# VHH binders against THO complex subunit 6 (THO6): the designs that were tried, part 40

Target 1, 367 residues: THO complex subunit 6 (THO6), of Arabidopsis thaliana (Mouse-ear cress) (q8l4m1)
Amino acid sequence: MYGDATNWNEDEYRESILKEREIETRTVFRTAWAPPARISNPDAFVVASSDGTLAFHSLNSLVSQSASFGYSKGQDVMVAEPERVVRAHEGPAYDVKFYGEDEDALLLSCGDDGRVRGWKWREFAESDVSLHLKENHLKPLLELINPQHKGPWGALSPMPEINAMSVDPQSGSVFTAAGDSCAYCWDVESGKIKMTFKGHSDYLHTVVSRSSASQILTGSEDGTARIWDCKTGKCVKVIGSQDKKSRLRVSSMALDGSESWLVCGQGKNLALWNLPASECVQTIPIPAHVQDVMFDEKQILTVGAEPLLRRFDLNGALLSQIHCAPCSVFSISLHPAGVVAVGGYGGIVDVISQFGSHLCTFRSSSL
Below, E stands for the ipSAE of ESMFold2; O stands for the ipSAE of OpenDDE; V2 stands for 0.75 times the mean of E and O plus 0.25 times the DockQ between their complexes.

## First folded at step 16 (VHH; framework vhh_7n9e_1)

Design i03 (from g05 with H33Y; at its last look DockQ between E and O 0.58; V2 from the best seeds 0.43)
Fold by OpenDDE, look of step 16:
Structure i03 (fold): chain B 367 residues (1-367), chain A 119 residues (1-119)
Amino acid sequence: as target 1 above (367 residues)
Amino acid sequence: DVQLVESGGGLVQAGGSLRLSCAASGFTFSRYYMYWGRQAPGKGREWVSGIKYSGSRTYYADSVKGRFTISRDNAKNTLYLQMNNLKPEDTALYYCARWSKGDYEFDYWGQGTQVTVSS
């Protein structure tokens, strides 16, 4: 049943995913390719799932396994054992990012428990294969915990979930989008909050760093995106409909390499913005609810509540549609070589070549 | 209009149990954290328990931890508080309250239901 994402209450969906987890169903919320390192397996990626785990997979290993099992197109999805798996969060892991560009990069994750955790990627990747079956209690090097505020009647505020992260290694910062409608700037070295961005009227779905301008952009359930100055903490601009009734949630955002173009996933639309001009230059209708978006140079890639990867040019013309294995796709990540990893419902990851061919399709084995 | 209506209070002996209910209307119930609070005679209002949207996370004051259980039925727009091993110190007017996102306050609460625990 292609869940009609039209009534997609993200919170309900998150909760539904948790419930399905109880029913032995898993969802991949985010995939991230490892930075190019001198590490023995350059084509590796991490999978963040609804069960709170981070799984490390090698593309070479997956392809080899797929070949050995003779999985023909249309057969049961291969169950693949990760090179390493860590229970990173209590509840779903919603995002995963690498902090740094070399072998000394940190692997960062965030989740429903309101925490960011970080590991040294090298240590995460080099650990002995033989311990695969045991919950590798690799202790994180970094732990950031969302603030709880003093509330009425002596209560503490709920621990807000962290729905998304963005990194700015140049400033030594991690940005988080939280369930309390605030974004936070964290100092990676001290583990402390440097700045709080308050102004949205509902929880945040996404955050992206615009390092060249010392800004962050946030997308919210309130139907707006906001641009923030990182130095002052002030909102510089509100992007979105002024009509409250017509406001569709901003579920995903991405900047191009020049940081001059912004694409927003908003319901069943993509909105393309030229940031210097502060103008929406294109609105692209999508048949299904958008769940993730990114740039590939001058092209826009998007996935959502359909088993399709769509590619558009900046004029909004559809360039390609590629069927993908997950019926609902929550994450798209691009390898520098042009390979795309998509993850979604059922714990399924599909790795697609630049030519649209499936390199491997798999479900990560559970702990 | 937002409405919260508490029920289920009454007189109970020490060691007994009660189940409180709160009927919510006028808003999307599943999108809000909900809390129970109480006010004993001559004391200020204190929080008792909180619950996340789907019920995946619950919070308890130290005074009620292990004895009280908060739950919710989003389909029925109802909040519950199961109170076990009640003590005379639990005697209070109990309130259902909606947590306001971003404001760090309760923006709505009901009229309350009286719980009296006899020694």
Scores: ipSAE 0.384, ipTM 0.802, lowest interface PAE 1.1, mean pLDDT 88
Fold by ESMFold2, look of step 16:
Structure i03 (fold): chain B 367 residues (1-367), chain A 119 residues (1-119)
Amino acid sequence: as target 1 above (367 residues)
Amino acid sequence: DVQLVESGGGLVQAGGSLRLSCAASGFTFSRYYMYWGRQAPGKGREWVSGIKYSGSRTYYADSVKGRFTISRDNAKNTLYLQMNNLKPEDTALYYCARWSKGDYEFDYWGQGTQVTVSS
């Protein structure tokens, strides 16, 4: 085993340890279930990670890998091989969304590099040339680039990150929440900004479209949520305090299917709003900082800086509490069949059945 | 109160190197884009380099590209500028500046540190 370098074994060991540590230090920022793809894996979902990759997994493959890994190997979390991986961004990938519902849907991602990138989902999901994708062969069909702003001394701003996206199914518009305190409405076909929503005093964490009212809602580090008219770009309502000493970031927001109910994650609280009444009807305290929220019909799902998935009714009653594998959870995604994927710290994803049982737990492998 | 304190300036021979530091206090440093700017004698201020919150992306004026490297340590609230292959034209008072979030301008900058490059 000796050659020109008598310590080659040590170098191989060092590289192995460094790779293992890199995987364990990753964070999953978003999981998203794909629309039904009748040509390929119908229960597919995507994982967006802090290393800038998007990893495509099928539930069948994950369950098979989990069973083969065996829970008899102790308490290790399996590293799962994805069906497809792309390097979508330089720096973390923060959000993924689908544009369209059928086989022609685009997979959109956004990240720290200030870009939205999009791929045709069919090509992403149906490729049998997995080796070529690992070589980063798949090129995006769409690229939206955040504006850089002119400033004094001849400077241009750094490229602001994009922290979240929303797709309005009725208008087909894509909205982004950016690090320059603005939200933007994009024309997907031209790649141009159609509208700028300016008024927040700190970067945006979240954006939600409200199609029925031609509005979007934004949540910011400045401690406010804002409602904007999409036709004029004007702010219609400001919710919360901009007092620096008392502000708590609005980390996540979600609308129910009727778009009449809004839930906001703010600090260690959920605030439930009835939008037609313009009224906060409930505040639900949470033991840890809230990091994501969503509606399942009239029930609220939430995750945060703790290893728990909680479910509440509109009256604030706790309906269920399920332990999650990530010790801090950043993403909830709900499949129409009631299966939930959560992801977070350590690169860990946990897939939970509609009955609360764990279908699989894994660390998503990447490039 | 927001404070930006530059240091590390001095006299350097052409072709030499110098490293500037900027100590930040009074705000959440890791939430702001940061810049270096400079003002040569008898001239207006000009930007030199900029850096994103995490340090993952950097920007440089054409006149310094390839010679200067900006970096930050968010744990120590410190901004850095490594200047290599210095030229007499780099002689200036160097400022550490904070980019405003809601406006397209610098909202704070320090008193500066003098860099003098001899010919």
Scores: ipSAE 0.376, ipTM 0.762, lowest interface PAE 1.9, mean pLDDT 84
ESMFold2 (binder alone), look of step 16: mean pLDDT 86; pTM 0.864

Design i04 (from g05 with H33W R57K; at its last look DockQ between E and O 0.30; V2 from the best seeds 0.36)
Fold by ESMFold2, look of step 16:
Structure i04 (fold): chain B 367 residues (1-367), chain A 119 residues (1-119)
Amino acid sequence: as target 1 above (367 residues)
Amino acid sequence: DVQLVESGGGLVQAGGSLRLSCAASGFTFSRYWMYWGRQAPGKGREWVSGIKYSGSKTYYADSVKGRFTISRDNAKNTLYLQMNNLKPEDTALYYCARWSKGDYEFDYWGQGTQVTVSS
């Protein structure tokens, strides 16, 4: 008196549809390549997502999974299980960086909860850890907590989010771009703030270290980028419009290897600056909102609110345009071997070889 | 011009409930942290509750935790305070306030709405 096990289960189907929609609405905000200890070929990277998780993926494992992936109705991209995942933040995880270049590097993340958290990369990535760690409760080695500010009537500010990080292991520092309109320099060893960079009139989207000049650069919702002296905390230059009608956020910034060239993503434009000359040399119009930029030597990579990875020279000429699987792309990460990872809407990550071919495309599964 | 207009106050019996509203105009409401504060007779102003941009994170003074609920509707540019289990000590003029960007203060608040809790 038993029923046929082949009967369709409506509750199980409904549950699978709800989970699929949850994955499809997730956003990857940042990818980061793990540093190789002695090997220059890329294999491992970490994905920071809107659900507050960090997920470790192995490229070799992903390529192997892709070879066996079957296409089924209702799925257009493989959903990949990470090698390891941790809930790093309450709310979205906005940025991930590696502090250090060898096997002792720290994996750092920041997010909407106003915290920077750090783990030893080896401990995060190890695959032979006992089964009790599968519950993803690995405690961070480092935890930096944004200050709350006193206000009137006995109020404290809400905990400001941390939108971006820049690392400088040589000085033992991490720089954060925060939602309270400030950037902070943190001493990694002590976990204490060494310097506060105050002057922006709206929250910060991005921070970049300029080690050669002992400076950082910040980009803000207030429509300006600022250059700061790290030793004094003083703003040494304001870049951008003071006109409220033309204020568009500075969403992303990057320096080239010489630290003489700065590219800023602002609205639907890239602005290229030569910093020694204090001159905006080029403005490159982009059809969609710019969401990330970086340099590959003297070339500019950019992504935005469209499914494209664009590459420009310093004169603004389009050198290449590669279709990306996310319909809106928030992150570019470039490995020294020339392999690029991009991530964005839908939880999708696309890994592109140095020759422009897609090595793998997947949705990162999380907790 | 930035304007914050509170409403919904009134006389209520102890143990009762009220819902305050604050209509915001003249600024991009969804980009600001918002607070409720109050001033009882003979006392200074004190904060009551705060809420981040999207409403996903809320904060409460100990004296109201568990009884009051702050919320916001960014599409309607409106801040709310649901006040349950009211006590005579909650009698005060209630203000909605905007937290300044870049400074550590409220830069605007309304004229307030009176809440009076009778015994």
Scores: ipSAE 0.519, ipTM 0.808, lowest interface PAE 1.6, mean pLDDT 85
Fold by OpenDDE, look of step 16:
Structure i04 (fold): chain B 367 residues (1-367), chain A 119 residues (1-119)
Amino acid sequence: as target 1 above (367 residues)
Amino acid sequence: DVQLVESGGGLVQAGGSLRLSCAASGFTFSRYWMYWGRQAPGKGREWVSGIKYSGSKTYYADSVKGRFTISRDNAKNTLYLQMNNLKPEDTALYYCARWSKGDYEFDYWGQGTQVTVSS
């Protein structure tokens, strides 16, 4: 009896899962490599976790620590102290992005509290190591708050969570995918909404910017992806099954470097789209639910509800499977040097070389 | 059929306390935002407080903030409103209401329970 999914409160389910995970173990929802900067530690990344924290780690520091503790393969996961940690959100932090490509980049995060917060990355990274244990109350430079609508009796609508972000520094914009089924374009300078993208029938999981075409793409729980014109706010195309019964949620999306190819994580499938042709060219079955996907040049990387990092070519051929430390992986991020960071359940981050070797595996220490 | 039944209202002196209850039936209670509203004599209905599915988030009107506490027991399908430091201005018929996420409205509410605060 496929219960009427229409009454399924996805938000409640999400919250219940998140709460359970918080109780049992912290979960890494997103990792992001810092932009190459003249900063002393070029190989740094930020970890967004279920406890609402952002942790900054240096790869060099992690590798050095791992070596010093003699952690052999198969032993307890190393607990690593971050270079800096900030409580960024009330509730889970779902996404982290860098806005900019240089030392003046902003570190952006979003979360369950319906807020985007931004810090100057340089300030975030250069702060004195000595205060590691103290909740660094670094005040954000940017704060974006999702709109609440006036409801009946003058009530404010619930604050929708922000599940994902995409950035377009060229236009001075941040895009958010929210729990109210809308995407928003924010002006970074003014902190105001420039455009609202309304049309999905359920909450959004993901958003990606296609800057070359002045578009964004959104993925939704309603089983569809949509392409939007950023200038008009209109939906240009709906991607997905027209059959409501067969609709699998679009949980993740990524564009290749040319912005001509789109890959969607949809249940236990990857769908590869040629955007100029508006055609799905390949569907790749995955044994587990997909939780994140990205391009590495002409290859597709994916992680999900299994302890594996999978790599595919554009024809859908499996190129490699690499075991990773988290049993369920929520985030994959690629360093320009080919190093991959994966994060997931248990607060575990696994850093894997381009050759498939584990450089370091760790759990970030909690505040 | 969806039903909401409010109880716990009564006469109380200024500075006193009351606890309202709302019994919900006919739907999966834990999947809905629930709200309290009130209507004073000669005034329109106004929202008082809202609570998220698990109770993790709560909202309050400015007029009741710090005095009222909304809570819920999903196992008992019951919504509560603890009202402390009551004021004559709090005199109203209090309603329990279900929030419809899709319609951005209260789609169901009860008959209400009368709260009267004497000076």
Scores: ipSAE 0.240, ipTM 0.776, lowest interface PAE 1.2, mean pLDDT 88
ESMFold2 (binder alone), look of step 16: mean pLDDT 86; pTM 0.862

Design i05 (from g05 with K101Y; at its last look DockQ between E and O 0.83; V2 from the best seeds 0.00; counts 0 for: pae E 2.3 > 2)
Fold by OpenDDE, look of step 16:
Parts: sequence; C-alpha cells; structure tokens
Structure i05 (fold): chain B 367 residues (1-367), chain A 119 residues (1-119)
Amino acid sequence: as target 1 above (367 residues)
Amino acid sequence: DVQLVESGGGLVQAGGSLRLSCAASGFTFSRYHMYWGRQAPGKGREWVSGIKYSGSRTYYADSVKGRFTISRDNAKNTLYLQMNNLKPEDTALYYCARWSYGDYEFDYWGQGTQVTVSS
C-alpha cells in the first residue's frame, strides 16, 4: 500500500528527525533518589539532563511498564514518560540534590545558566498526572544566581556555570562548585552568599560537604582538591600532584558515612584518602576515565567513560563489574535499599539491583 | 608565551561591515573566556563583547548590541568579531583580551587592530 505521499509534510518530518536526534544525544548528568516520604512513592528519583530538564520517575511505574512491553534484553531501550517534567535551566542541568530528609525536603538543581533552583518536593511529586505533557511552569521557591564581577574596561565577568552542589541542612547551607574556579556557600533561608572559597586556578568539577568538621572539599580542573574551613573561608590543605604537568583533573569526589574517607576520581584513577591522617592510602587504576564515584558503606562504586559499574573494596580490590546500558555513565546514585541508578549518554537510565540484575532500563521522554 | 594577534581592521564607510580575527597561541584557548575591547581617540578603553570558553554564552556592550557578533573556533584557536552597520563612533583600536579565572581581569591582550569608520 503506497501511502498517499501527497500529504507528506516535510516540516513535520524534519521536526521529528530533529527531535529524535535530540533525544539520542541527550545526556543524563545526575540522578537522585527522593527522600523517603510517608505519603509519596518511596521509590522515586529525579533525572537531570543536558536539555535543562528535571524529570521525576517512579520505579514502580517503570517496572510495571517494562513488564507490559515484554522488552527482551536485546531490544530497543524503553521510552518512559516521567511523572513530571520541569524545564529548570537554560542549558544543561548538571546536578540535583535534595535538601532535607522528610516530606518537606527541597529539590535543588543547578546548571550551565549559573543558577540554583529549588522546589518543594511534595509539590513536585503530588501534581496531577493529567498535566504530564505540558511544561509544568512550577515556579521555583528558591533561586540562587552566581555573581558576576566587574572587570576592566567596564566588562562584567561571564556568568559562571554551577557544575556541582553539596548540601548541609544542619547549617542551613548549600555549597556550589562554579566555573569561575570558586566555591560558594549559600544561605538557604536568605538566598545570599555567606562565604566565597577562592584559591583554585581552574574551574571546579565537584564539591562535598564535611559537616562534622565544618569543611568543604572541592575538586578542580587544575588537578587538585582543596579542603576549606567554612567558618574562615581559608584553604587548610591542598591535595594532589605537585607537578603541574602531571595533574589530572579531579572530576568527582565522595565522602564515606563517617566523613573520614575521601575518594577522588582523577582521570583513569581513583585516589582514596584518609582525611584524619591526610594521607593517600590507595590509588586504583581504572581502564576508562572516571566520571562519578560514591561510597556504599565500605565499598567504592564508580562509573565513567565505559558501560560498566565497578565496585571496589578499600584495599582497591575489584569486587564486581556490572554492565550498564549507557555507553558513557555520568551519574551513580544509591537507594537505601541497595538499588543503584546510573545515568549517562543517550538519556539512558539503568536501575540495577544490589545483586547486579537490571530492574529497569529506560530513556526519559522529552518535553 | 601567550600571544594574541588581532587582524581584519581597516577603513570602512558608515553602514559597512568588518570581520575581526584574533589568533591565540601559547595557551589552551578552549579553556578561557575571551573578550573584545576598544579604545577610541581621546577616550578610555571600553569592553565591546565577551564569549564563554565553550561559546555557549555571549555578552555585548549596549552600544554594539544587535550590530556586533562575537564567535570563536576553538579548533583553530581563533576569536572573531563580526561588525555590521558600523558607525563613526565605532572608530577605535580593537583589542582581543583573555579573561583570567580568579582575578577578574584581563591578563593578556594583543597590540590591537585599527578600525576606522568614515561618515
């Protein structure tokens, strides 16, 4: 049946192709599991993507959809509709964090536009399913904007992007790692900068709060990590190679639950630090560039420029290697139940059980 | 050594167009924000336009907004300024400048290229 080519709309076709390409080239930069809520689905997570959107998904919904479509292991990645989507940023959204532990938690995001935006998670999660397809113009409750500085000749500095965030609800603070080589401490209540951490010679990739010591740690393109005192704003220690030529970017950082151990992703290496001793105790070679790292109790989880999730012990021994759906993985997040969500290139999210089984693999639908 | 070399200046009539280029060397060009500045006779130096390291964001002085376009080719280590609808007030020595990350200053700039707009 030669379809009536007479009604072929070239513009519609072009738009469809562009949309498909956009979806295929989309990158998930960060996933975050929602805090346990009394009323809401405890198995929800948020996805931040290169298109500036935040998408909310329910694991239960995803698993049920996957089962209904009979997706065999070798078939096309399922396209899943999010429960809610918000256009949060102009340009890529790079990080998402929850501020708080209960139903009143804030969902925070940051991005290329140099902004932090925050929403009440409850409002974000409870909105009527029926509005799913429409750009939810949910107004943020919190908006933080990076400072522009006056330069010579009357110029203003570029708006620096925010590449990462860390939260410290005990102090009422949000920390940001910015493209201008500075970290900032923000007061969540007032929306004002409380402290600026200046000393890196290149832009920051990551920031982690060490609340027990009133410190933050930053990782930079300059190949160093720095420890900062939050009260004074002073750098207390520089960690990394002293040789400028051999310095590999610190792309990711994580603290363990005790806040005594630090792991840094540096190129194709993981560096494990004992912070009280100020000593690098282990260097773990990785076959690909590291893009994200975290602790699972006494184990290190890492992802990067390969379709693998790797797990190590503190001695650097490989415990497990699990294939994941994204060919390049930018984010790993751990659910309290031991389930891991990884996100990466292609807008693909892979949810992996504590046993290494794939619970759900999907691509989030575009707005 | 860091070098910035401007070119493309010249004499043009009012309403005309010019394209300036700045060749960068001695540093990783793709990692730095770049700016154009200018200095007219008897006036101080003023910024004209800026572009982020990635090219994702551009900035313009009010006096040139809508007429000038800044761009960059990171593969060629080159900064550009397309100047349209030029006015006599645009007559100046134009400088390419590198923005420093931590000091909120221009740490390097070129010798400049002369742009003269005749009425």
Scores: ipSAE 0.708, ipTM 0.902, lowest interface PAE 0.7, mean pLDDT 90
Fold by ESMFold2, look of step 16:
Structure i05 (fold): chain B 367 residues (1-367), chain A 119 residues (1-119)
Amino acid sequence: as target 1 above (367 residues)
Amino acid sequence: DVQLVESGGGLVQAGGSLRLSCAASGFTFSRYHMYWGRQAPGKGREWVSGIKYSGSRTYYADSVKGRFTISRDNAKNTLYLQMNNLKPEDTALYYCARWSYGDYEFDYWGQGTQVTVSS
């Protein structure tokens, strides 16, 4: 009957609205440029999202899907189909890193389920199964599982999430920042923990390897950053304050190429440290909470709870400020050619050229 | 002042159901893992169920799997335990407890609410 056709149309319409809202409520937590196999031009990158997926995208494919540089406030952002997508985690995927280079590299991911999973990069990126992405059953080659701790009354702790990773291929180690207030060093071959870094009083946001000194640095919700000796597992330095009334979470950290300079995103500030001198040389106020930082040679890139990518010199002078499509930005990824990918709220990724122009803007789709 | 106040206990026939509540105050509830534990007369305390701070993962002792459901409402600062198909062995004083990150202990728990299951 015509009543059935009318009712069918309303149900279909309501379902489409619900699907649009699901896509628009996603968050991109990490973007990462893939290592070039044989070509140095920026093309491939990976997107880790709040739905637990990893999505592989190509700039060439995004341009073909009519992605353009720039966007207009209030217009719909194109939903892009990834070249390949995998459901890597139960709950959000928080970070991705590459272990190794060339054809044998592993794509490592971590997330809310307390796991690091490794995927053979070649099969992830170069498979001929693109027409069957929804039926993809690619299995991880590697799985590292956070420890649970004994508690009272016979309980075990909840499985701690893994918020960040750092890779040191020279030592063959992977470092993780966990929700149980610890960082861990993993032996990738055996899948076992080689070292536990315990001392923080709240969960960790970030971990950075300082290879020249055999150290790692961790940043925590407890308001401190810590420097750890990888040979002993002991904390050698505490930066910041744990005073609950004045503490500011350390959300992000980066070292410069010399590993002598450290920038910390701490609340609404960038704190610049000279590590040999143990001095905070500069504090740069930011109008919004800082969510990611990095060094680009002598310059500092930062993003946060605002739609802006900012660049500073070491003296704190603002060198550039580029409007980004996500209203809150969680990730900066810089390709050696100078192209930047940022990602954040709404599942939105914005790719910005070395000259500051927008190459494409899109919402990453998923399973 | 951290406070955990349990309620919803009572006398129930075997096979029946109860829903326990734990009202939390004095701390940011959404940042803490929460557990239910119990203590039967003449026995030590034992854990029953746990839930991650976000609510994303739940944990159950083998003796209650499939019968009990833990949940939380972070907007209302409240922890819940839905208890179905109750058995006389479930008779105990039930506590809600807050997990401590730094020392892997329960740093606060309430006075408890009594659940009595008759045959």
Scores: ipSAE 0.394, ipTM 0.740, lowest interface PAE 2.3, mean pLDDT 84
ESMFold2 (binder alone), look of step 16: mean pLDDT 86; pTM 0.868

Design i06 (from g05 with R31Y; at its last look DockQ between E and O 0.35; V2 from the best seeds 0.00; counts 0 for: pae O 5.9 > 2)
Fold by OpenDDE, look of step 16:
Structure i06 (fold): chain B 367 residues (1-367), chain A 119 residues (1-119)
Amino acid sequence: as target 1 above (367 residues)
Amino acid sequence: DVQLVESGGGLVQAGGSLRLSCAASGFTFSYYHMYWGRQAPGKGREWVSGIKYSGSRTYYADSVKGRFTISRDNAKNTLYLQMNNLKPEDTALYYCARWSKGDYEFDYWGQGTQVTVSS
């Protein structure tokens, strides 16, 4: 079943993914390249999946395996064994981020269980290959748990899920976007909430840290993005339509390297914002619903409910369309060398070179 | 129109078991977190148990932990509460309730089903 995310309800989709898990189907929600030079193999990345697992893969290993099995382009997707796999969450893992650039970087994940978990990346990566098949009970070094809110009649609300994370190592902070419509700033050292950002009228899909301005940006199901001051916790600006009927969810957001440009995925549109000017400078129509977006220098990369990786310039001109293996793509991650990893439906990851060639296509083996 | 209809209540001896059901209609059941609450005579309403929309997470009041089990069948639009080792203090009118994430409240309640536990 080609998972078309068109007109999908987030909750319904999440439920559907869980059901597919029962049917031994997975979705990759996020990929992240490991920091360079921290591991003997700089070309490694982590995959967060709908089954709650984090899988560590080496590109070199994958390419070697592909070559050995004679997988030709267009044949059955190779099943690859990860270097390490950890059951990180009960339910889907929605996001994965690295905290820090040094040898002591943390691997962070969040998920449906309303938890952030963190591991020392070095320990995660160096563990004995021989135990691959055994559920590695690597204990997390960090565990953040979303608060349950007291509701009417003295009842506690369900544990809100964490849909996305952003990191700011300079301030020692992790930011989370949660299902309770709030974003949270966490102190990594203490594991405590430093600030709560409340104001959205629906759950959050995404959060991005703008460290240079001591701000975070959030995207919500309510169709708006908000800019928040991290010091005061106040909303500085609301971006998006105030008309409830026309509100398209903000599903994804990205800042460029200068942190001056913002791109938002909103339904079948990309909205490009100049943040200093507080102006939407470009709206780019997309044939399918956008599910993830990022900057590659002065170019915008986007994926969504179609088997395509699209590249645009800042004027909205389409530069390239590259076919990718997942029929619906949920994640883009860019390696410093220009290699892109995309992950999506079917538990499929496609690694694409800067020139548009497929380096490796695979599905992670299940625990 | 949103409807919640509870059933399965009755008279049971202490130490006995009951299974409550809540039939939901008029909305997409699988999109909502659901709860059981109860109201004992002379007391206010209290929450008993909750379950996430997907069933992936369950919640229990301390008073019922280890004895009660909440579950749901999204295909049948039904919420369940298995109650074991019932105690006289469990005597109450039991309600199912829909949690509205957007409104941050219980926006709909059933009429309730009476559970009476005799000593």
Scores: ipSAE 0.019, ipTM 0.402, lowest interface PAE 5.9, mean pLDDT 87
Fold by ESMFold2, look of step 16:
Structure i06 (fold): chain B 367 residues (1-367), chain A 119 residues (1-119)
Amino acid sequence: as target 1 above (367 residues)
Amino acid sequence: DVQLVESGGGLVQAGGSLRLSCAASGFTFSYYHMYWGRQAPGKGREWVSGIKYSGSRTYYADSVKGRFTISRDNAKNTLYLQMNNLKPEDTALYYCARWSKGDYEFDYWGQGTQVTVSS
């Protein structure tokens, strides 16, 4: 009845404009599907962003928000409110993983602040305070803090960031790829370092555990991937060259389910290795810088500095190519049902069905 | 050839301010953490401040917290130290130093720039 300016709040309007611009400049660094839990929300996933937050979303909530979305704010992508958000890190959150597959699973994150933090997933997912709150009340169960090292003149090293994690619940371990050129094996129960993997000459981008061989694999800015014996901490194989002319970072790596096949994303190439044969069997050129890889059975999924999700077989043949909403894509996550979530620049997440159709596209909101 | 060239030192009265610069060349500046150190007459070198390769985090010795501000401009390959509320105890030769990759040491530093704070 009162269609005038009486109910208009100028300060709230200005704050809304500034918040929208901040959301549009964010980056999603990692998405992860939550493990299916009995009677839980099996279509839930977590988004780790450049503002240091972890945001929990479900497809049901996104469908509900999409139904009411009118595109009236001059934007082409819905800004989705998460069911729960936590401020996990000071600075960017780079990776998330689930440790365990049951109701006791931990949600783990790592970031620029040199920490791994963990929560019980059930508590994170079931909190009624998950309405978009201004203050976070959920405390982590686990906190792993990278060591700082003594240097000359009385200085301490900067706190090394943690760029990636790999979990191995069978050994009770979390492996971290750190900015001090080392990887670390952490005992989850004690929170202490069990092993340090030194040998790279530049910071690490990625780490993958190969539990069948008691090994880990690391990929570095120094242009090499390395395979390490977890019992001794010694490097047993170096893949690639540290020659400055050909020195391209190893940005991502993945093992297949048998742990016999390794794919490495390096520059504008995928390198496919058969580890028992110690042989690089295929090199697949990619038009843009590779930013993430994974296996889906014996097929390779990859994303990079372009708006495309590509799928290849082990012979290097392109099986599919799907346009993605983020103009640069940093993360692939695959649900067992074949649904894929990708995330990247602009805070954009694109959820793609097993048949290649876009189920939902949104910008993840943090606060 | 790696070079670090400090500048901006000089004589200033207590309570004054001074801004040091360090021009870096011969390496990819944005890949390295950088520090300022200093050496007072008759003393060993001591660290003053440090900054991560990205500029995202800064570190300060207790003696300079709240008075000094470290910054970097990765586009210009330059490290800075803004020094406010200077004290005579800040009198020293100030060095720009590069934190090594893979080890916990400085692998290069400059000739230094003299800062003298009069009482």
Scores: ipSAE 0.543, ipTM 0.844, lowest interface PAE 1.3, mean pLDDT 85
ESMFold2 (binder alone), look of step 16: mean pLDDT 87; pTM 0.881

